VH-VL binders against Protein RcaC (rcaC). Designs and how they scored, part 34

Target 1, 117 residues: Protein RcaC (rcaC), of Microchaete diplosiphon (Fremyella diplosiphon) (q01473r527to643)
Amino acid sequence: KVMILDDDQDWLRTLPTLLKPWGFKVTTLADPQQFWTVLQAVTPDALVLDVNMPQINGFELCQLLRSDPHWQRLPVLFLSVLTDPTTQNQAFAVGGDDYLCKPVKGVELANRILRRL
Key: E = the ipSAE of ESMFold2; O = the ipSAE of OpenDDE; V2 = 0.75 times the mean of E and O plus 0.25 times the DockQ between their complexes.

## First folded at step 14 (VH-VL; framework fv_ifabotuzumab)

Design v1 (at its last look DockQ between E and O 0.83; V2 from the best seeds 0.00; counts 0 for: pae E 4.7 > 2)
Fold by ESMFold2, look of step 14:
Structure v1 (fold): chain C 117 residues (1-117), chain A 120 residues (1-120), chain B 107 residues (1-107)
Amino acid sequence: as target 1 above (117 residues)
Amino acid sequence: QVQLVQSGAEVKKPGASVKVSCKASGYTFTGYYMNWVRQAPGQGLEWMGDINPNYGGTNYDEKFQGRVTMTRDTSISTAYMELSRLRSDDTAVYYCAREGYWTPDAFDIWGQGTTVTVSS
Amino acid sequence: DIQMTQSPSFLSASVGDRVTITCRASQGISSWLAWYQQKPEKAPKRLIYAASTLQSGVPSRFSGSGSGTEFTLTISSLQPEDFATYYCQQYYSYPYTFGQGTKLEIK
């Protein structure tokens, strides 16, 4: 199971299609306010997370996950339009397991998710 | 027209490094992955790795991990592959090849190849 | 790693013959399989991608079929310019891998 949180509707529509050939069961979410409710209902094996979202950025959310005994080991892969090395370094500093930049091909995204499962 | 033009042939000694260039023209360089494939004399094709030229992220075959570095310079639409600690069995023709990211279309355009000869 | 095995490795045929080359993957690769033609001292040329989609400008005598683990390249009526080495390639999973090649020669 893979859960995707991203406020960009184009990417939220595209990512399940990119991952479908590898047989992932994908749950998408646009609204970070529903994050904890959906996370608990889905219990995903990996989380794909955008960095910039309106009310809470992905780094803050990852920090919260790492502080939670139930979720502290959940694989978190960031997928972002931000390409600078400083942002990538911060992603790993907050406990992220991987960082990829948009656009990305399906085989690369799928491989990165599989390596973290 | 869409074209990939590679640097010229190289002769190297064992233990040296080689850096092959691949200059793209006729398309948006950052809109396609760049792959590197080699072919030893009389042998088949061997994938070495790829690079996403937009941010520089790479994926290498484990056989080359630690010896290969793939980079790019987007200002001149050029990808590079550097192979270090050369051995005689690294003698091959090295190709660059582009790949799209939305469509499963494999390698549609190839460079002409760069012959690298490693001899004592 | 997904191993790609071509059959036959070598084929001798006459102009006008129907030629079939088979490629087998060690795991399912959906339809993410390409066929390349390589002539001596030249770069490979993509003939087919997505198992069955013919590259623009490639003659219609070339066709591809298959999915999963078994794939076929067919040349319906062999022409003199078709004598070359043919490779299949999976691009489903890293590392990408090629078949060992099929050398097609004139009989």
Scores: ipSAE 0.218, ipTM 0.763, lowest interface PAE 4.7, mean pLDDT 89
Fold by OpenDDE, look of step 14:
Structure v1 (fold): chain C 117 residues (1-117), chain A 120 residues (1-120), chain B 107 residues (1-107)
Amino acid sequence: as target 1 above (117 residues)
Amino acid sequence: QVQLVQSGAEVKKPGASVKVSCKASGYTFTGYYMNWVRQAPGQGLEWMGDINPNYGGTNYDEKFQGRVTMTRDTSISTAYMELSRLRSDDTAVYYCAREGYWTPDAFDIWGQGTTVTVSS
Amino acid sequence: DIQMTQSPSFLSASVGDRVTITCRASQGISSWLAWYQQKPEKAPKRLIYAASTLQSGVPSRFSGSGSGTEFTLTISSLQPEDFATYYCQQYYSYPYTFGQGTKLEIK
């Protein structure tokens, strides 16, 4: 089970189909305000987070996960349009397990997720 | 109009390094992965790895890990493949080939190939 | 790694013949399979992708079929320009792998 949080709705509509060949059960979420509710309901094996989102960014959410005894070990992969080294370093500093940049092809994303499971 | 143009033939000695370039034109360079495939004389095709030109992320075949380096210069829409510690069995034609990210369409555009000869 | 096995490795045929090349994957690759044609001293040319989608500009006598582990490339009626080497390739998982090739020669 993989949960993906991203405010890009076009991306979210495409991603489940893109990842289908690898057998992932993908849950997509566009609204960060529903993050915890959906997280608790889905209980994913891995989380893919966008960085830039309204109200709360992916780094903040990752920090919250790392501070939660129940979710502190959840694999977190960042997926962002940001390509600068500073942002990438920050992703790992807040506890991210991986960082990918958009656009990304399905096989790479799938491969990176599988390595964390 | 969409094309990949590779650098010229190389002759190297064992232990040396070779860096092949692949210049893209006619499309958005960062919108496609660049793959590298080689073909030894009279042999089949061998995938070496790919690079996401958007940020430089790479995926290498384990066979080449530690010996291959793929890079890109987005300002000139050029991808590079460097292979170090060359040996005779690295003699081959090396190809770059683009791959889309949004559809499973594999390699639709190929460079013309670069012949690399490794001999003492 | 996923091994791709083509059969036959060599095939002799005549103009007008119907020929079929098979590619078998060591594990399921869905439809992430491409076919390439390569002529001597030339770069490979994509013929088919997604197992059965014909590349734009490729003659309709070429067709691809299959899914999972078994795939086929069919040329309904061989033309003189079709004598070449053909490769299948999986792009389902890293590392990408090719079949060993099928050399189609004139009888």
Scores: ipSAE 0.790, ipTM 0.929, lowest interface PAE 0.7, mean pLDDT 95
ESMFold2 (binder alone), look of step 14: mean pLDDT 94; pTM 0.959

Design v2 (from v1 with heavy chain T103V; at its last look DockQ between E and O 0.86; V2 from the best seeds 0.00; counts 0 for: pae E 4.5 > 2, grease 19 > 18.9)
Fold by ESMFold2, look of step 14:
Structure v2 (fold): chain C 117 residues (1-117), chain A 120 residues (1-120), chain B 107 residues (1-107)
Amino acid sequence: as target 1 above (117 residues)
Amino acid sequence: QVQLVQSGAEVKKPGASVKVSCKASGYTFTGYYMNWVRQAPGQGLEWMGDINPNYGGTNYDEKFQGRVTMTRDTSISTAYMELSRLRSDDTAVYYCAREGYWVPDAFDIWGQGTTVTVSS
Amino acid sequence: DIQMTQSPSFLSASVGDRVTITCRASQGISSWLAWYQQKPEKAPKRLIYAASTLQSGVPSRFSGSGSGTEFTLTISSLQPEDFATYYCQQYYSYPYTFGQGTKLEIK
């Protein structure tokens, strides 16, 4: 199972079809305020997380996950339009397992997810 | 027109490094992955790795991990492949090849190839 | 890693013949397979991608079929310019891998 939190509707529409050939079950979420409810319902094996979202950024969510005993080992991969090295360093500093930049091809995203499972 | 033009042939001694360039023209360089493939004399094709030129992320075949570095300079639309600690079985033609993000279409445009010869 | 096995490795044929080359994957790759033609001293040229989609500008005598683990390239009536080496390639998972090649020669 893979859960994707990203407020970009084009990516949320595209990513499930991009990942389907590798057999992932993909749950998408656009609204970060529903994050904890959907996380508990889905119990994903990995989380793909956008950095910049309205109200809550992805780094803050990752920090919260790492402080929660139930979720602290959940693989978190960031997928972002931000290409600068400073943002990438911050992703790992908050406990992210990987960082990829949009656009990304399906085989690369799938490979990175599989390596973290 | 869309094309990839590679740097010229290289002759190297064992233990040296080689850096092959691949200059893109006729398309948006950061909109496509760049792959590197080699072919030893009389042999088949061997994928070495790729780079996302937008941010520089790479994926290497495990056989080359630790010896290969793929980079790019987006200001001149050029990708690079550097192979270090060369040995005689690295003698090959090295190709760059473009790959799309969204359409599963493999490698639609190839460079002309760069011959690298490793001998003492 | 996904191994790609082509057969035959060598094929001798005459102009006008129908030729079939097969490519087998060691595990399922959906339809994420391409066919390339390579002539001596030249870079490979993509003929087919997504198992069956013909590259623009490639003659219609070339066709591809298959999905999963077994794939076929067919040339319906050989022409003199078709004598070359043909490779299949999977792009389903890293590392990308090629078949060992099929050299098609004039009889």
Scores: ipSAE 0.230, ipTM 0.769, lowest interface PAE 4.5, mean pLDDT 89
Fold by OpenDDE, look of step 14:
Structure v2 (fold): chain C 117 residues (1-117), chain A 120 residues (1-120), chain B 107 residues (1-107)
Amino acid sequence: as target 1 above (117 residues)
Amino acid sequence: QVQLVQSGAEVKKPGASVKVSCKASGYTFTGYYMNWVRQAPGQGLEWMGDINPNYGGTNYDEKFQGRVTMTRDTSISTAYMELSRLRSDDTAVYYCAREGYWVPDAFDIWGQGTTVTVSS
Amino acid sequence: DIQMTQSPSFLSASVGDRVTITCRASQGISSWLAWYQQKPEKAPKRLIYAASTLQSGVPSRFSGSGSGTEFTLTISSLQPEDFATYYCQQYYSYPYTFGQGTKLEIK
């Protein structure tokens, strides 16, 4: 089970189909305000987080996960349009396990997720 | 109109390095992954790796890990493949080939190939 | 790694013949399979992708089928320009891998 939080709705509509060949059960979420509710309901094996989102960014959410005894070990992969080293370093500093840049093809994303499972 | 144009033939000695270029035109360079595939004389096709031109992320076949470096210059829509510590069995035609992001379409456009000869 | 095995490695046929080339994957690759045609001293040319989608501009006598582990490329009626080497390729997982090729020669 993979949960993906991203405010890019076009991307979210495509992802489940793209990742289907690898057997992922993908849950997509566009609204960060529903993050915890959906997270608790889905209980994913891995989380893909966008960085730039309204109200709360992916780094903040990752920090919250890492502070939660139940979710502190959840694999977190960041997905962002930001390509600068500073942002990438920040992703790992807040506890991210991987960082990918948008756009990314499905096979690469799938491969990176599988490595964390 | 869409095409990939590669650099010219190379002759190298064992232990040397070779850097092949692949210039894209007729499409948005960052809209496709760039793959590198080689073919030894009379042999089949061998995938070496790919690069995401957006930020330079690479995926290499383990066979070439530590010896291959793929890069790109987005300002001139050019991808590069450098292979170091060359040996005789690296003699081959090296191809660049683009791959889309959104559909499972594999390699739709190929460069014309670059012949690399490694000999003493 | 996923091994791709083509059969046959060599095939002799005549113009007008129907020919079939098979590609077998060592594990399931869904429909992430492409077919290429390569002529001497030329770069490969994509014929089929997604197992059965015909590349634009490729004659309709070419067709691809299969899913999972078994795939086929069919040429319904060979033309003189079809004598070449054909390769299958999986792009389901890294590293991408090719079949060893099928050389289609004129009988």
Scores: ipSAE 0.783, ipTM 0.929, lowest interface PAE 0.7, mean pLDDT 95
ESMFold2 (binder alone), look of step 14: mean pLDDT 94; pTM 0.958

Design v3 (from v1 with light chain W32Y; at its last look DockQ between E and O 0.93; V2 from the best seeds 0.00; counts 0 for: pae E 3.1 > 2)
Fold by ESMFold2, look of step 14:
Formats: structure tokens, C-alpha cells, sequence
Structure v3 (fold): chain C 117 residues (1-117), chain A 120 residues (1-120), chain B 107 residues (1-107)
């Protein structure tokens, strides 16, 4: 199972289709305020997380996950439009396992997720 | 008008490095992945890796264990492949080839190839 | 890694013949298969992608079929300009891999 949190509706519609050939079960979420409820219901094997979202950004969520004994080992891959090295370094500093930039081809995204599973 | 133009032939000694360039024109360089494929004399095609030129992320075939580096310069629409610690079995023609993000259609445009000869 | 095996490795045929080249993947690759034609001292040229989609500008005598692990390239009526080496390639999983090639010569 893969859970995707991204506030961009175009990406939420695109990513499940992009991953379909590799057989992932994908749950999408646009609203970060529902993150914990959906996380507990889905219990995903990996999380794909956007950086910039309203209310709380993806780096903050990753920090909270890493502070939670139950979720501190959940693989977190960031997928973002931001290409600068400072943002990439921050992703790893907050405990992210990988960082990719949009747009991305399906085989690369699938491969990166599979490496964490 | 889409084309990939590669740097010229190289002759290298074992232990040296080579850096092959691939200049793109006629399309948005950051809108496609760039792949590198080599072909030893009389042999088949061997994929080496790819790069997403938008941010520089790479994927390499494990067989090039720490010897290959793929980079790009978006200001001049050019991709690079550097192979270090060359040995005689690295003698090959090296190709760049582009690949789309969204539609899975493999390599639609190839460079003309760069011959690299490794000999003492 | 997914191994791609082409059959035959070498094929001799006459102008006008129907030619079939097969490609087998060691694991399922869905329809993520391309066929390339390579003439001597030239870069490969894509003929077919997605197993069966003909590249724009490629003659209709070329066709591709198959899915999963078994794929074919067919040339329905061989022409003199079709002398070349043909490669299949999977792009379903890293590392991408090619078949060993099929050299097609005129008898």
C-alpha cells in the first residue's frame, strides 16, 4: 500500500495512474488536516509526501512522524516541484528517505518506492 | 528538428576517465529524461543509466559500480556521462537517448554516438 | 534484472518474405517493450513502442504484438532497406535491458 498526500488535484489524479502498471494500491489525500485519521485507517507501507501544502508543510509532517514511536520507521519519499539543493538537503534532515522532483516517470517513482518496501 | 548531438571520438588509456557530452536542440531539455546506452564493437546495446535533467536525479545500472557519473547543464541544454577507471572492455560507442515523462514510449530520439577507445 | 532473449540471433531471408522475430522477457513487463532497427554504423531507430504501437513514419509492413513475457516483431514483406540488426528493449523495470539482437541479412 502507498499513501500520497498532495494538495494539487492534478497530481492526485495523475500519480495513481502513473503507478498502476506496477500494481501498487494507492490511497490519495489532499487535506493535511485528515492526515492522521487516514494514516491510521490505511496503515500504508510507504508515504509519498508533497512539501508545500496549506496549513502544514510536508517537512513538518515528516518530523512529527519521526517523533512518533509507532510511525518513526515509515518510509517517506518527498515528491516536489522544488529543485534547489537546499530543499533537498532539508528533506533528508527532517528524516525523509528520498526526494524526487516533478515531473517524474512511472518507472522511477515505482523503483524508488520499491526500494523502501 | 529535434536532435541530440554528441561530442567527438576519444582515445583513452586504461585507468583514465572520459566525459561524453550530448547537446539537445529543438525541444525543452528539462521536459524529457536522458538515457545513456553503449555498444561494444560487434555487440548489442547496454543501458548505463538515466538522468532527470530538471533536478539532476540519476539512476545507474549496478554494473558500473561507482564508475559512472551523469550530469547536465540546463543553461546549454547539454547532458554529460563520465566513466572513470577505464579498462579495455569499456571500448564502445556511447549513445544518449531521450525518454518522455508521461507516455511510456521508450527512446524516441538518439544521438549519433561517440566512439571511445581504451587502449594502451 | 529482467533478461530479454531474442530468437533467432541471425536470420537470412529474401525480398518479399514474411519475417518474424521473437523476444522473451524473464519476467512480466506488461506492454513496456520497444523494437529498434539499427543499420551499420548508425544509431538505433525506434520502430515500435508499447509492444504494438507503430512509430510515426515507419512503414506499415512492420508490426508488433505480445504482452507479458512473449513479443514478436513482424515484417510482412521484406524490402532491401530492411537489412539491419533488430533489438527489443524492456522499459518496465530498472535496469532497462535489451535483447541480444537479431541480424537480418538478405539470402
Amino acid sequence: as target 1 above (117 residues)
Amino acid sequence: QVQLVQSGAEVKKPGASVKVSCKASGYTFTGYYMNWVRQAPGQGLEWMGDINPNYGGTNYDEKFQGRVTMTRDTSISTAYMELSRLRSDDTAVYYCAREGYWTPDAFDIWGQGTTVTVSS
Amino acid sequence: DIQMTQSPSFLSASVGDRVTITCRASQGISSYLAWYQQKPEKAPKRLIYAASTLQSGVPSRFSGSGSGTEFTLTISSLQPEDFATYYCQQYYSYPYTFGQGTKLEIK
Scores: ipSAE 0.403, ipTM 0.828, lowest interface PAE 3.1, mean pLDDT 90
Fold by OpenDDE, look of step 14:
Structure v3 (fold): chain C 117 residues (1-117), chain A 120 residues (1-120), chain B 107 residues (1-107)
Amino acid sequence: as target 1 above (117 residues)
Amino acid sequence: QVQLVQSGAEVKKPGASVKVSCKASGYTFTGYYMNWVRQAPGQGLEWMGDINPNYGGTNYDEKFQGRVTMTRDTSISTAYMELSRLRSDDTAVYYCAREGYWTPDAFDIWGQGTTVTVSS
Amino acid sequence: DIQMTQSPSFLSASVGDRVTITCRASQGISSYLAWYQQKPEKAPKRLIYAASTLQSGVPSRFSGSGSGTEFTLTISSLQPEDFATYYCQQYYSYPYTFGQGTKLEIK
C-alpha cells in the first residue's frame, strides 16, 4: 500500500495507473488537511510526499511523522518539481528517505518505493 | 530530426578513464531519460544505467557501481558517461538511448555509438 | 535480476518465410518488453514496445505478442532487409536486461 499526498490533481490521477504494473495499491490525497485522517485509515507501507502544498508543506509533515511513535519508521519519499540541491538536502534533513523529481518514470518510482519496503 | 550524436572513438589503456558524450537535438532534453548501453565485440547488449536529465538522478547496474558516472549538461542538451578503472573487457561500442517518462516505450532513439578500445 | 532468454539463438530462413522468435523472462514483466533489430555496425532499432505496439515506420509484417513471461516477435513474410540480429529487452525493473540475441541468417 502506497499513499501519495500531492496537490497536483493531474499527477494524482496518473500515478495509480503508473504504478499498477508493479502491484501497488495507491491511495491519493490532494488535501494536506486530511493527511492524518487518511494516513490512519489507510496505514500505508510507504508515503510519497509533494513538497510544495497549501497550508502545510511536505517537509513539515515529514517532521511530524518522525516525531510520532507510530509513524516514525514509515518510509517517506519526496516527489517534487524542485530540483535544487538545497531542497534535496532539506528533504533528507527532515527525515525523508528518498527524493525524486517530477517528472519520473514508473519503473524508477516503483524501484525506489520497493527498496524502502 | 530527433537524434543523438555521440563523441568519437576512444583508445585507452587499462586503468584509465573514458568519458563519452551524447548530444541530443530535435526534442526537449529533460523530457526523456538517457540510458547507456554497451556492446562488446560480437556480443549482446548490456544496459549500464540511466540518468534523469531533469535533476541528474541516476540508476546504475550494480555491475558498474563505483566505476561509472553518468552526468548531463542541460544547457547544451548533452549527457555524459564516464567509466573509470578501465580493463580489456570494457572494450565495446557504447550507446546512448533515450527513454520516455510516461509510457512503457523503452529506447526509441539511439546514438550512433562510440567505440571504446582498452588495450595495453 | 530478470533474465531474458531468447530462442533460438540462430535462425536460418528464406525470403517469404514466417519467422517467430521467442523471449522468456525469468519473472513477470507485464508488457514491459521491447524488440530491437540490429544490423552490423549499426545501432539497434526499436521495432516493438509495450510487448505488442509496432514502432511507427516499421513494416506491418513485424508483430509482437505476449505478456507476463512469454513473448514472441513474428515476421509474417521475411524480406531481404530483415536479416539481422534481434534482441528483446525488459524494462520492467532495474537493471534493464536484454536477451542474448537471435541472429537471423539467410538460408
Scores: ipSAE 0.845, ipTM 0.940, lowest interface PAE 0.6, mean pLDDT 95
ESMFold2 (binder alone), look of step 14: mean pLDDT 94; pTM 0.960

Design v4 (from v1 with heavy chain Y55W; at its last look DockQ between E and O 0.91; V2 from the best seeds 0.00; counts 0 for: pae E 3.9 > 2)
Fold by OpenDDE, look of step 14:
Structure v4 (fold): chain C 117 residues (1-117), chain A 120 residues (1-120), chain B 107 residues (1-107)
Amino acid sequence: as target 1 above (117 residues)
Amino acid sequence: QVQLVQSGAEVKKPGASVKVSCKASGYTFTGYYMNWVRQAPGQGLEWMGDINPNWGGTNYDEKFQGRVTMTRDTSISTAYMELSRLRSDDTAVYYCAREGYWTPDAFDIWGQGTTVTVSS
Amino acid sequence: DIQMTQSPSFLSASVGDRVTITCRASQGISSWLAWYQQKPEKAPKRLIYAASTLQSGVPSRFSGSGSGTEFTLTISSLQPEDFATYYCQQYYSYPYTFGQGTKLEIK
């Protein structure tokens, strides 16, 4: 089970189909305000986070996960349009397990997820 | 119109490094992954790795991990593959080949190949 | 790694013949399978992708079929220019892997 949080609706519509060949059960979420509710309901094996989102960014959410005894070990992969090294370093500094940039092909994303499971 | 043009043949000694270039034209360079595939004389095709030219992320075959470095210069639409600590069994024709993001297309455009010869 | 096994490794045929090359994957790869044609001292040329989609510009006598673990490339009626080496490739998972090749020679 993989949960993906991204405010890009077009991306969220494409991603489940993109990852389908590898047997992932993908849950998509566009609204960061519903993050915890959906997270607790889905209990994913891995989380894919966008960085830039309204109200709360992916780094903040990752920090919250890492401070939560129940979710501190959840694999977190960042997927962002941001390509600068500073952002990439920040992703790992807040506890992210991996960082990828958009656009990404399915096999790479799938491979990166599987490596963390 | 879409094409990949690779650098010329290389002759290297064991222990040396080689850097092959692949210049893309006729399409948006950052819109496709660039793959590297080699072929030893009389042998089959061997995938080495790929790079996402958009941000430089790479995926290497474990066989080459630690010896291969794939990079790109987006300003000139050129991908590079550097292989270090060369040995005789690295003698091969090295190809670059593009791969799309969105569809399972595999390698639709190939460079003409670069012959790398490693000999004492 | 996913191992790709082609059969046969060598095939002799005549112009006009129907030939079939098989590629087996060591595990399921869905339809993420491509076929390439390579002539001496030339780069490979993609013929088929997504297991059965014909590359634009490739003659209709070429066709691909299969899914999962077994795939086939068929040439319905061999032409003189079809004598070459053919490779299958999986791009389902890293590392990408190729079959060992099938050399199609004129009888």
Scores: ipSAE 0.872, ipTM 0.948, lowest interface PAE 0.6, mean pLDDT 96
Fold by ESMFold2, look of step 14:
Structure v4 (fold): chain C 117 residues (1-117), chain A 120 residues (1-120), chain B 107 residues (1-107)
Amino acid sequence: as target 1 above (117 residues)
Amino acid sequence: QVQLVQSGAEVKKPGASVKVSCKASGYTFTGYYMNWVRQAPGQGLEWMGDINPNWGGTNYDEKFQGRVTMTRDTSISTAYMELSRLRSDDTAVYYCAREGYWTPDAFDIWGQGTTVTVSS
Amino acid sequence: DIQMTQSPSFLSASVGDRVTITCRASQGISSWLAWYQQKPEKAPKRLIYAASTLQSGVPSRFSGSGSGTEFTLTISSLQPEDFATYYCQQYYSYPYTFGQGTKLEIK
């Protein structure tokens, strides 16, 4: 199971299609306000998380996950348009397991997710 | 129109490094992955790795991990592959090849190849 | 890593013959297989991708089929310009791998 949180509607439509050939069961979410409710309901094996979102950013969510005994081991892969090394380093500093930049081909994203399962 | 033009042939000694360039034209450079493939004399094709030119992320075959570095310069639409600590069995033709992001198209456009000869 | 095994490694045939080259993957690769043609001292040329999709500009005598672990490239009526080496390639998982090649020569 893979859960994707990204406020970009085009990417939420694209990412499930990119991953379909590898047989992932994908749940998408655009609204970070619903994050905890959907996370609990889905109980995903991995989370793909955008960095810049309204009201809360992905780094903040990852920090909260790492502080929660129930979710602290959940694989978190960031997928973002931000390409600068400082942002990438921060992703790992907050406990992220991987960082990828958009756009991305399906085989690369699938490989990175599978490596974390 | 779409074209990949590679740098010229290289002759190197064992232990040296080589850096091959691949200049793209006729398409949006950051809209496609760039792959590197080599072919030793009389042998088949061997994938070395790829680079996403939009941000510079790479994936290398493990047999080259630690010896290969793939980079790009988006301002001149050019990808580079550097192979260090050369051995005689690195003698090969090195190709760059383009791959799309969205559809699984494999390698639709190839450079002309760069011959690298490593001799002691 | 996924090993790609081509059969045969060498094939001698005459103009007009129907030629079939097979490629076997060591594990399932869905339909993410391409076929390339390479002539001496030239870069490979993609003929087919996604197992069966013919590249624009490639003659219709070329066709591909297969899914999973077994794939074929067929040339329905061999022409003089088709004498070359043919490679299959999986692009389903890293590292990408090629078959060892099939050299098609004139009889």
Scores: ipSAE 0.341, ipTM 0.809, lowest interface PAE 3.9, mean pLDDT 89
ESMFold2 (binder alone), look of step 14: mean pLDDT 94; pTM 0.959

